# Designs tried in a protein design chat: VH-VL binders against NAD kinase (nadK). Part 22

Target 1, 268 residues: NAD kinase (nadK), of Syntrophomonas wolfei subsp. wolfei (q0aze0)
Amino acid sequence: MKIILVNNRFKENTEKKAQEIAGQLSALNVEVIIDNGLDEPYAGTVDFIMVLGGDGTMLRAARRYGQRAIPVLGVNMGTVGFLSNIEINELAEYLPLILREEYSLEARMMLEVAVFQQQSLLTRVFCLNELLLRSNSPRMLSFALEISGQKLEPYRGDGLIVSTTTGSTAYSLSAGGPIADPQLDAFIVTPVASHIINKRPLVVSPEREISLHLLEEREAIIGIDGQIKMDFGAENRVLIKRAPHPLLMVNLKAKPFFTSIDRSLQRQ

## First folded at step 1 (VH-VL)

Design o46 (framework fv_oberotatug)
Fold by ESMFold2-Fast, scan of step 1:
Structure o46 (fold): chain C 268 residues (1-268), chain A 125 residues (1-125), chain B 107 residues (1-107)
Amino acid sequence: as target 1 above (268 residues)
Amino acid sequence: EVQLVESGGGLVKPGGSLRLSCAASGFTFSKAWMSWVRQAPGKGLEWVGRIRSKTYGGTTDYAAPVQGRFTISRDDSKNTLYLQMNSLKTEDTAVYYCTRDSGYDLEYYYGMDVWGQGTLVTVSS
Amino acid sequence: DVQMTQSPSSLSASVGDRVTITCRASQSISTYLSWYQQRPGKAPNLLIYAASSLQSGVPSRFSGSGSGTDFTLTISTLQPEDFATYYCQQSYSTPYTFGQGTKVEIK
């Protein structure tokens, strides 16, 4: 068995813990590859991905490896998040189940984001939570939204979020979007500070293609999962589709989504 | 050991040209976004520009004072970053640092985590 | 462009003191702020990223806080090696911009 341990090298406690866990796995005849985020993704075949850290580390793992149809387990090492399944102090208890492949998998949709410059593909990325289009200056944006070739009335405001259902509790929630069951596949399209008072979040079939472009020369950026930032100008266009493969998340213990989000919202 | 080493600095006349090099080692250079930062003698830090990895288009961005005069490029086969400086002005006199950007495709950091020791460029008549 | 303003431009302190440096952005930059330390004659080094996250290898006496437009760097118990110039830097948008620097000098 070959496992990738994904961690964040910039946090000394997570690097030391990753080395410790790698040693434990090696003692069980498991081959371990450590991915600390700086180098290219491991190109070989692997059987399992273990993510050590918070939701941010899971989002990075999903972008790097989510399209390979490999089981991914989130192991929390600090603040409670939505994308981890077990805590680090529970790992020893669950290791035998992991090695025997005694767990269930939950499929989570991902976005495929393609950014074009004129007619040429500039970049293609995958993400688990959302794409954010936002202004990079005090001036509001004027931009066009098309859904499967249907041209909506122009948007004016600070920007727009196109989210997965997993991302419904991230930036989309803060911008007024709905809470969605992560087991559903849908795009959630949430305006950011729209100057048109009746622009509402949209829930759209995941089979649809969404495109965005600026209607005026403005400075804007595209944000992916709150981690990747790309400049976006009037010469650019972005196409958003359902990614070819969902992220396969490992369930070792039941996490009741609705009661968890309800408690979280009560405390805010 | 993760390391950046700049070279190519020196004395040049106003209107002249100079090319700086930055040799990277200890990390996968081809996947890194790289920046140049300069510091005039006795002054603060000023970002010059950056270059993205090929995965993100290999595109460049520049600060206004150098736009159209400076060009950032990379040779991933040699793990080397370049800064081509044309039409140099006296106000371009500075120590030039090569830096590795972080925080674009990594968990929750947005800074320059590796710096070279710098190379001095003096533009004087 | 996002303008970054630091306060104070310089301060005098003694070993053991608590030092606070502030940084203000001309517009909201969320948490896309880093702090750097530059010792005389040396290259800068990263102390804090994402406004409050301590860089690996940096002593725990350094901490950062803030979001939006107002940020602070705190050194809880100043040590001799901490006499240096400190810079904030936004990475919310290009061009990336630094504050003018705060020089921490020995009394």
Scores: ipSAE 0.012, ipTM 0.469, lowest interface PAE 9.2, mean pLDDT 86

Design o47 (framework fv_oberotatug)
Fold by ESMFold2-Fast, scan of step 1:
Structure o47 (fold): chain C 268 residues (1-268), chain A 125 residues (1-125), chain B 107 residues (1-107)
Amino acid sequence: as target 1 above (268 residues)
Amino acid sequence: EVQLVESGGGLVKPGGSLRLSCAASGFTFSKAWMSWVRQAPGKGLEWVGRIRSKTYGGTTDYAAPVQGRFTISRDDSKNTLYLQMNSLKTEDTAVYYCTTDTSYEWLSPDAFDIWGQGTLVTVSS
Amino acid sequence: DVQMTQSPSSLSASVGDRVTITCRASQSISTYLSWYQQRPGKAPNLLIYAASSLQSGVPSRFSGSGSGTDFTLTISTLQPEDFATYYCQQSYSTPYTFGQGTKVEIK
């Protein structure tokens, strides 16, 4: 068996723990590839991806490996979040089940984001939570939103979020979006501090394509999962659609979504 | 080990120039967004400016007090960040920190998660 | 520019106390707020990012909350190593701006 162990090299405690776990797995004749974020994603075939860290590390793993249809397990290292299934101190208990492939999988939709300059593709990125369009200055944006060829009235405000259902509890929630069952596939389109107070979040089919472009010369950015930033100007446009493959999340321990979110919202 | 080491600080006269360097090791420098943050003696933190990675255009942004006088650059082949300071003023006296925004942990890509030890720049006659 | 104001500017506390520091932005910054700790003679270190997310390796006694203009950093049970100056910082728009700092001193 070959496992990619994803951690964040820039976090002091996680590197030592990753090496410890890699040693334990090697002793069980498991080949381990460590991805600490410093190099290109591992290009070879693997059987399983184990993510050591919080939601941020899981989002990075999803962008790097989510399109490969390989089981991905989130192992929490102390940062509380929604994307981990087990805690680091539980890993030894669950490791035999991992090695025997005794777990269920939950499919989570992902976004495919393509940024263009006129007709030229500048970049294509996948993400698990959301794309954020926001101003990179105190000035509000004026931008066009088009959904599957349908042109909406111009938006004016600080920005816009296009989220997956998994992302419904992330930035979209903070901006006033609905909480969505992650078993649903849908785009959630949530305005950020809209100047037009009657702008509401939209819940749209995952089969639709969403495009955005600026109507005025402004400094803006496109943010991906809160981790990747790209400059976005009036000469740019972004196209958002459902990614070809969902992220396959490993479920070793029951974490009922609704009771978890209810408890979290009680305490923010 | 991940570390940032600043150098080049010292005493300089008003109107003079200095170049600060920040040597990075233990991570892929070319992917990191780098910032300079300064702290005047006994005062709080003040952001000076940043430089994006080459993938994001290698563009720079500056705080108003230094705009037009300071230039941030990087040499990815040497894993080194630079701050070229021209037309120095007594108000530029501060400890200058090299810091990195790795964009690896969640919603705030501009959270400075790694810092150097700082280098003191004193501008006086 | 977005101006960040912290309160209090300083406070005295004993080991075991609950400490609360507030940060206010001059305009809405959503959740683009980080908290840093700086011990005398040392560089700052990141505690909280995105207003409420605990940095890896930071003790769970630290927590952050808030959105928009009002933010809070809480230390639930103060330890000896927590006597330091704390800064909030907005990353919503450039130039990035820090609060003036809150010094937590031994009572």
Scores: ipSAE 0.006, ipTM 0.477, lowest interface PAE 10.4, mean pLDDT 85

Design o48 (framework fv_oberotatug)
Fold by ESMFold2-Fast, scan of step 1:
Structure o48 (fold): chain C 268 residues (1-268), chain A 124 residues (1-124), chain B 107 residues (1-107)
Amino acid sequence: as target 1 above (268 residues)
Amino acid sequence: EVQLVESGGGLVKPGGSLRLSCAASGFTFSKAWMSWVRQAPGKGLEWVGRIRSKTYGGTTDYAAPVQGRFTISRDDSKNTLYLQMNSLKTEDTAVYYCTREGIAAADTYYFDYWGQGTLVTVSS
Amino acid sequence: DVQMTQSPSSLSASVGDRVTITCRASQSISTYLSWYQQRPGKAPNLLIYAASSLQSGVPSRFSGSGSGTDFTLTISTLQPEDFATYYCQQSYSTPYTFGQGTKVEIK
């Protein structure tokens, strides 16, 4: 068996812990590849991906490996979040189940984001939470939203979020979007500070294609999972669709999504 | 390959004016955000200001010591960045570097390419 | 303004040594930090961005770490071409600010 161990070597003491876990796995005849985020993603075939860290580390792992249809387990190392399944102090207990493939998988949809200039593809990225189009200045944006060839009336405001259901509790929630069951597949389209009073969040089929472009020159960026930032101008167009493969998240124990989000909202 | 070449430096009296130029090649200049960074002799680096691409309005930002005295502009048809320096002070004496802003994850900006620098000396 | 303080201001080292330089921000800047190298008489060049990401073409002996207020640049095995001044820079807010620099000198 070959496992990728994803960590952020520069987050607290995670590199030392990753080395300890790699040693334990090697003693059990498991080949370990450590991905600390600094190098290119491992190009070889692997059987399992173990992510040591918080939601940010999981989002990075999903962008790097999520399209390979390999089981991904989130192991929490002190940062509270929604994307981990077990705590680091539980790993020894669950390791035999991992090695015997005695777990269930939950499929989480991902976005495929393609940025164009004219007809030329500039970049193609995948993400688990959302794409954010936002103004990078005090001036509001004027932009066009097209859903499967249907052109909506122009948007005017600070921006727009196109989110997965997993991303419904991230930026989309802060902008007034709905909380969605992450087991559903849907795009959630949430305006950011729209100047037009009747622009509401939309929940649309994951089979739809979503296109965005600016209607006037403004300082704008597109953000991916809150981690990647790209300049976006009037000569650019972005096309968003369902990624070819979902992220396959490992469930070793039940985590109650609804009670977790309810508790989070009650703390406000 | 990416090249940035500064010119226009020299000796100027206090209160005088000087215009620096930066000739860019090897990338699509019109899409790039550009900055000026200076370094006084034997001292550290100090950011002067930046200019965004015309797609983003061609807007500028300046450090407080130069605000109101320096103006950054660009001519995309000539792939050239400018720094107009007015009301020069002795403390403006420095090597001025032209640099391109790169963009990374989480809104992180960084200076990925630098010119060789041009020396501006302000003395009587 | 965010103030950046480097330590040490200078250090003496030999080829093959492990060198560590620290940068401290006056307030939390998350990971909005870059490291630059400046050889005598030359322009600076980018080594690390986003606190820990190695710039393309930069040797793997350079690494960056940290988040919030405390950051570290490490050179695992010092080479002759590494005798230079190193600067950290925050991009969390304008004006962008640099540390005062750390000069790595031959012992």
Scores: ipSAE 0.000, ipTM 0.389, lowest interface PAE 18.5, mean pLDDT 86

Design o49 (framework fv_oberotatug)
Fold by ESMFold2-Fast, scan of step 1:
Structure o49 (fold): chain C 268 residues (1-268), chain A 124 residues (1-124), chain B 107 residues (1-107)
Amino acid sequence: as target 1 above (268 residues)
Amino acid sequence: EVQLVESGGGLVKPGGSLRLSCAASGFTFSKAWMSWVRQAPGKGLEWVGRIRSKTYGGTTDYAAPVQGRFTISRDDSKNTLYLQMNSLKTEDTAVYYCTTDLDYGGNPEYFDLWGQGTLVTVSS
Amino acid sequence: DVQMTQSPSSLSASVGDRVTITCRASQSISTYLSWYQQRPGKAPNLLIYAASSLQSGVPSRFSGSGSGTDFTLTISTLQPEDFATYYCQQSYSTPYTFGQGTKVEIK
């Protein structure tokens, strides 16, 4: 068995805890690869991914490994998040079930984001929460949104978010988007500070292709899961599609989504 | 060695049935999404259908010409993929390949491992 | 269904030639396009995936380009082992569909 252990080396005590867990797994004849974010994703075959940290660490793991159809377990290291399943102090209790593959899996859709400069593909990335298009200056953007070849009226404002249902509780929520059941597959398209009255969030079939480009020269960026930032200009186009594989999240412990989000919003 | 080996092809009469097998080795079969692709003599490639891993519920999808007649299944304990072909027609005459995507990474689905194929001839 | 139309159906070329094969999708498929090579009597081999990514072990003379509906496979300097049939395939939606093939034959 080979496990990738993903951690955030900049969080207090996570490096020490990752090494302790790696030692425990090695003692059980499990090969461990530690991913602390410094190197390229591990390219070899792997049986399981254990993420030590909060939601941010899980987003990084999903971007790096989510398309490999490998079980991913979120292990919380302190603060409760939406993407972790068990607490670090519960790991010893659940480890035998992990090694015997006695758990259920929940599929979470991901986005495929392809960025072009004219006809040339610049990059293709995957993400669990959202793509954000935003202005990188005090000036509003003017941009075009196409949904499966249908050209909508131009958008004017600070930007746009294209989110998964998992991402509905992240930046899209802050921008006025709906809370979506993560068991549903859909794109949520949420305007950011639109200057055009009546631009509303859209809920769109995950089978559609979404295209964005600027209608005038502006300084803009695209952001992915709040972690990757890329310059975006009038010569660029971004294509967004449902990724080929969902993230396979490990369920060892029941976590009712709606009750959890309701309590979380009251505490904010 | 990473390998797919098809078997079970042969001559059958129209309206008959045949089951093809694909033995997998050298990779983690249980995690792989598997497809069948066929090629009629002197013709191009035609996708037949696919089966997802058990993690995704083992669900299947089929091309219209075979929907309702062909069934794809898998036995992960034996690392074997199956194609059950019923109500065979002369148009089903083809070499049948099993194939998979070995890179579960962030790439769109493609077929990077192919078997050698097994010939199915439907003729009276 | 997404229809894939491939052109030309055949071409004759000499060793050292630059060869271009095109593939057109009936609707936008983003970059969900792969190219395969099939030598006579053999199973297909993957050359290009995600429209432009070269499969490991495939010679650098092969390249792919395009997005949306229009795609191209280029062989920059044709070698004797490249006389084969080439197929594009979309994986954007099921049913997955192949182009009809382009036979590259010796002049």
Scores: ipSAE 0.000, ipTM 0.395, lowest interface PAE 15.8, mean pLDDT 85

Design o5 (from o1 with heavy chain L102Y G103Y Y104G Y105S D106G S108Y G109Y Y110E Y111A E112F Y114I; framework fv_oberotatug)
Fold by ESMFold2-Fast, scan of step 1:
Structure o5 (fold): chain C 268 residues (1-268), chain A 125 residues (1-125), chain B 107 residues (1-107)
Amino acid sequence: as target 1 above (268 residues)
Amino acid sequence: EVQLVESGGGLVKPGGSLRLSCAASGFTFSNAWMSWVRQAPGKGLEWVGRIKSKTDGGTTDYAAPVQGRFTISRDDSKNTLYLQMNSLKTEDTAVYYCTTDYYGSGSYYEAFDIWGQGTLVTVSS
Amino acid sequence: DVQMTQSPSSLSASVGDRVTITCRASQSISSYLSWYQQRPGKAPNLLIYAASSLQSGVPSRFSGSGSGTDFTLTISTLQPEDFATYYCQQSYSTPLTFGQGTKVEIK
């Protein structure tokens, strides 16, 4: 068995724990590839991906490996998040089940984001939570939103979020978007503009294609899962579609989504 | 070990110039957005400016008080960040910190994750 | 520019106390807010990012909440090492801006 162990090198406790776990797995004749996030993704075939850290580390793992149809397990190392299934102190208990492939999988939709300059593709990335278009200055943006060939009236404001259902509890929630069951497939389109009271979040079919471009030159950026940031100008356009493959998340124990979000919203 | 080490601080007269360096180790410097943050004696933190990774355009942004006088640059082959300070004023007296602003795909949201210990710049006549 | 205002500017507390610090942005910054701790004579240390996410290695007694314009940092049970100055900071738009700081002093 070959396992990728994803960790955040910048967090010293996580790196030490990753090395410890890698040693334990190697002693069980499991080949371990350590991915600390900044190097190129491992190009070979693997059987399982274990993510050590919080939601941010899981988002990076999903972007790097989510399209490969490999089981991904989130192992929390401190703050309880939405994307982890077990705690680090539970890993020893569940490791035999992992090695025997005795677990269920939950499919989570992902976004495919293609950024163009004129008609040339600049980059293509995948993400689990959202794409954010936002102003990078005090000036508000004027931009065009098109959904499956339907041109909406121009938007004026600080930006727009296009989110998966998994991302409904991330940046989209903070901007006033709805909480969605992550087992549903849908795009959530949430304006980032508290000043414009009549611009409402939209929930649309995952079969829709969403495009965005600026109507005037501004300092703007495209953000992916809060981790990738790209300059975005009037010469650019972005096309957002449902990714070809969902992220396959490992369930070793029941984690009730609704009680987790309810508790989070009541935190003072 | 992940660390940032600033150097080049010292005493300089008003109108003078000084170049600060920040040596990075233990992480992939070329993927990081880097910022300079300063703190005048007994005062709060003030962002000076940043430089994006080359992948994200390599552009720079500056706070208004230093715009036109300070220049941020980077040498990815040496894992080093620079701050060129020209036309120094007494108001520029501060401890200067280099810090990571963003890791490309490494951090969830922008935050100043790794900090150096700082280097003192004193502008006095 | 986005102006960040912290309240209070200083407070006195005892070990074991619950401490709450607030931060207000002059305009909506969504969740692009971080909290930092600076102990006397030391460099700042990241505590919270994305308004509510605890940085690895930071004790669970620290928590952050809020979105838009109003944000809160809470220390549930103050420890001796927590007597420090705390700063909020927005990364929503340039220039990046810090609050003025809140000094937590021993009673």
Scores: ipSAE 0.000, ipTM 0.444, lowest interface PAE 13.9, mean pLDDT 86

Design o50 (framework fv_oberotatug)
Fold by ESMFold2-Fast, scan of step 1:
Structure o50 (fold): chain C 268 residues (1-268), chain A 125 residues (1-125), chain B 107 residues (1-107)
Amino acid sequence: as target 1 above (268 residues)
Amino acid sequence: EVQLVESGGGLVKPGGSLRLSCAASGFTFSKAWMSWVRQAPGKGLEWVGRIRSKTYGGTTDYAAPVQGRFTISRDDSKNTLYLQMNSLKTEDTAVYYCTRDFTYDSSGYEHFDYWGQGTLVTVSS
Amino acid sequence: DVQMTQSPSSLSASVGDRVTITCRASQSISTYLSWYQQRPGKAPNLLIYAASSLQSGVPSRFSGSGSGTDFTLTISTLQPEDFATYYCQQSYSTPYTFGQGTKVEIK
C-alpha cells in the first residue's frame, strides 16, 4: 500500500503531524510520500491519498491528484469545512478501516479548464469548486458566454462563476447561486454583480461545453478554486467542460450534506 | 475610419464560379467576426454567412440557400475577407456586402456596425 | 430558423411626423435585435443594436424598444434624410435573419 500524505508546509502543526502519521504508517508497512505543496505532484502510482488540513488543502489535492481515480480522504485539522470527512483526533480509530479498504466512495465531478490564446493552448487545469472570471480593476467587464456553441446575450458586471455542484456552497453561493446537492452532476453559471437584472444563475448539463471571452480590452483575472490566478485579456478564451474523472472522496463517517449546510447558513 | 471595400463582382453564367474579396482597414481585422449580406435587385437584405475570428476557432456558418456552394475564408495577414461562390444560380444575382460583425472592441452584441459599398454579381445566360 | 416580420411594408409620412415601425420574431430572441437604415443606392447603416441602444453618431430622434418577440423603431420627428427603407435583424441564432423592410416614403 502506498499513500500520499498531503499537508500545508506553512501551517506549523500540520507538517509535524504529517511526519508523525508517516512514521505510524511506515511502521505498518505502508509506503508514504509527503506532498507539502512545494514540489511537483508525485508522478508514481499510489493506492490512497490522505489530506491533512482544511478545505483549501483538499482543493489543492484535488487539482494535483483528482484525475487519477484514487480514493482521497479529508482529515480536518481544526477548521470547519465541507470537504473533510473525519477529524485528526479520530484518525487512529479509522486507520484500520483505511488499511483494509473498508470505506465507501462518493464521486464528485470536476471541471477541466483550458485557456487559449489565438488557437494556442496556454494551460489546462482541473478544479473541484469553480472557475471565477473577474475584473482586476474598478471597471466592470463586458464578456461573452457560449454554451455548446450557443452564444448568449452579453454579460456586463464584475464577472462570472462556473461551478460544480460541490462548488455550489463556495463562491457561487456568495454571488447568489443555488445550493446544489453534490450527488448531482451539473454546471452552475452564476453572474457576479451583473448590471442586467434579468441575468440569473443557470444550471446546465455537465455534458455542455462553456466558453468565455472578453468583449472589451480590460484587465481581468481567471481564478481557479480561489487558489490559482491567471491574467485574462481580450486575446484569451477559456473553455470549460467536465473533467474525465470525478474526485473519489472517502466516506468513513456519515456527514449529512443538508443538515451541515443548514447549520452553516443559520450562523449568518 | 473603418473601411470595407468589396471587389470581384461581375457577370457569370449559371453553374459558374466567382470569388469576392473584401479589403478591411481602420480596425484590428484579426479580432473581428465578418459576415456577407446580399440584396437582390429591388428586394430586401439576406444574410449569406459569417466567419468567426481565429480566437473563436475561425468557424463558418451559412444560410441554407448557399450551404455547400459558397465558402467564406479570411487572410488576417492581408486584412482580407473572401467569399468563394460555386455552382451559381440566377437567384444568386445580388449586390454582395461585406460587413463587420462581432469584435472584442464592440458592444458585446453581434451587429453589422460597418458595411462596404457592395459589389454586384449578375448570374445570367 | 427565426422569421422576422415587419409592419407596415411601406408608409407615407411628412417631415415632422412621428413614425413607428414594428418587427416581430417567430420565437424569443431576447434583445438580439438591430435596426438598419438604407437610403436608395446606398449601403445600409446601423441605427440601433441590442433592441434599444443607439449607435454612435446616430441622431437621438431614433429610438428602439422591445424584447422577446415584439420590437419597435420610432422616429420622433421625421427629417428629409430619413426617407429610406428600414430593416430589423436578429442575431440571436444563425442563420441571422432580416425583416422584409419598411419603406418610408414622402407623402
Scores: ipSAE 0.000, ipTM 0.397, lowest interface PAE 19.3, mean pLDDT 87

Design o51 (framework fv_oberotatug)
Fold by ESMFold2-Fast, scan of step 1:
Structure o51 (fold): chain C 268 residues (1-268), chain A 124 residues (1-124), chain B 107 residues (1-107)
Amino acid sequence: as target 1 above (268 residues)
Amino acid sequence: EVQLVESGGGLVKPGGSLRLSCAASGFTFSKAWMSWVRQAPGKGLEWVGRIRSKTYGGTTDYAAPVQGRFTISRDDSKNTLYLQMNSLKTEDTAVYYCTTEETYYYGSGSLDYWGQGTLVTVSS
Amino acid sequence: DVQMTQSPSSLSASVGDRVTITCRASQSISTYLSWYQQRPGKAPNLLIYAASSLQSGVPSRFSGSGSGTDFTLTISTLQPEDFATYYCQQSYSTPYTFGQGTKVEIK
């Protein structure tokens, strides 16, 4: 068995913990590849991905490895979040189940984001939560939104979020989007500070293709999962589709989504 | 290697004017967004403003304390950034730093390279 | 404007210590946060961008974490050259704003 151990080596103590866990796995004849998030993703085949950290580390792992259809387990090391399944102090208890493949998998949709300059593909990235188009200045944007060939009336405002259902509790929530069951596959399209009355969040089929481009030259940014930023100008366009593969998240214990989000929202 | 070298600082009386320059080398200046950051003696960092590349219209943004008094400009043929300071006040006394602004992948808006700074003293 | 507040304003530490500095934004800034180090008499240098990404050439003992409104800079094993003032900065919207700074002093 070959496992990728994803950590943020720049977080306190995570490198030492990763080495400790790698030693435990090696003693059980498991080959371990350590990925600190800064270097290129490991290119070889692997059987399992273990993510040590909070939601941010899981988002990074999903971008790097989510399209390979490999089980991914989130192991929390301190920061409370929605994407980890077990705590680090529980790992030893669950390790035999991992090695025997005695767990369930939950499929989470991902976005495929392709950014073009005129007809040329500049970059293609995958993400678990959302794409954010936003103004990078006090000036509002004027931009076009097209959904599966249907051209909507122009948008004016600070930006737009295109989110997965997993991302419904992330940036989309802050912008007034709905909370969605992550078991559903859907795009959530949430305006950011729209200046047009009645621009509502949209919930659309994950089979649709969404395109965005600016109608006027403005200083704008495309943000991916709150971790990657790209300049976006009037000669650029972005195409958003459902990614070919969902992220396969490992469930070793029940983590009830609705009671967790309800409790989180009650913190005033 | 990226280098930024500020010049033009000095002593000026309140109400006076001063022009700072920043000579850039080691990167494609014409594509870079550039910022000015200042630091009053013994105080923290304060963002003054920035100028975008010509592809993004060469437009400028300013912090409220300098709006209407300071002007940022650039000369891509000379790889030089400028800060024109008018109607100077004693509270403008500071070391002024020239910075590049990372505006692509990852750290958009991070100020990744800094010059050594040039001191502006506004005193009677 | 987005206001950035750092804590503590100063701290005393010894070589080999683990040091933690916190930064809070007045509104959500996602991960659009950078950390800078300024040694006495020197210009600032970028340590961390996008909340958690280490700038090229910066030692691995520095790390950043957080998203939204709460952010942390950690120095895992303080070295003599790390006695400096540290600043957080948001780049979510203009005007860009800095925290007031945290001075790490010799104990």
Scores: ipSAE 0.000, ipTM 0.387, lowest interface PAE 16.7, mean pLDDT 86

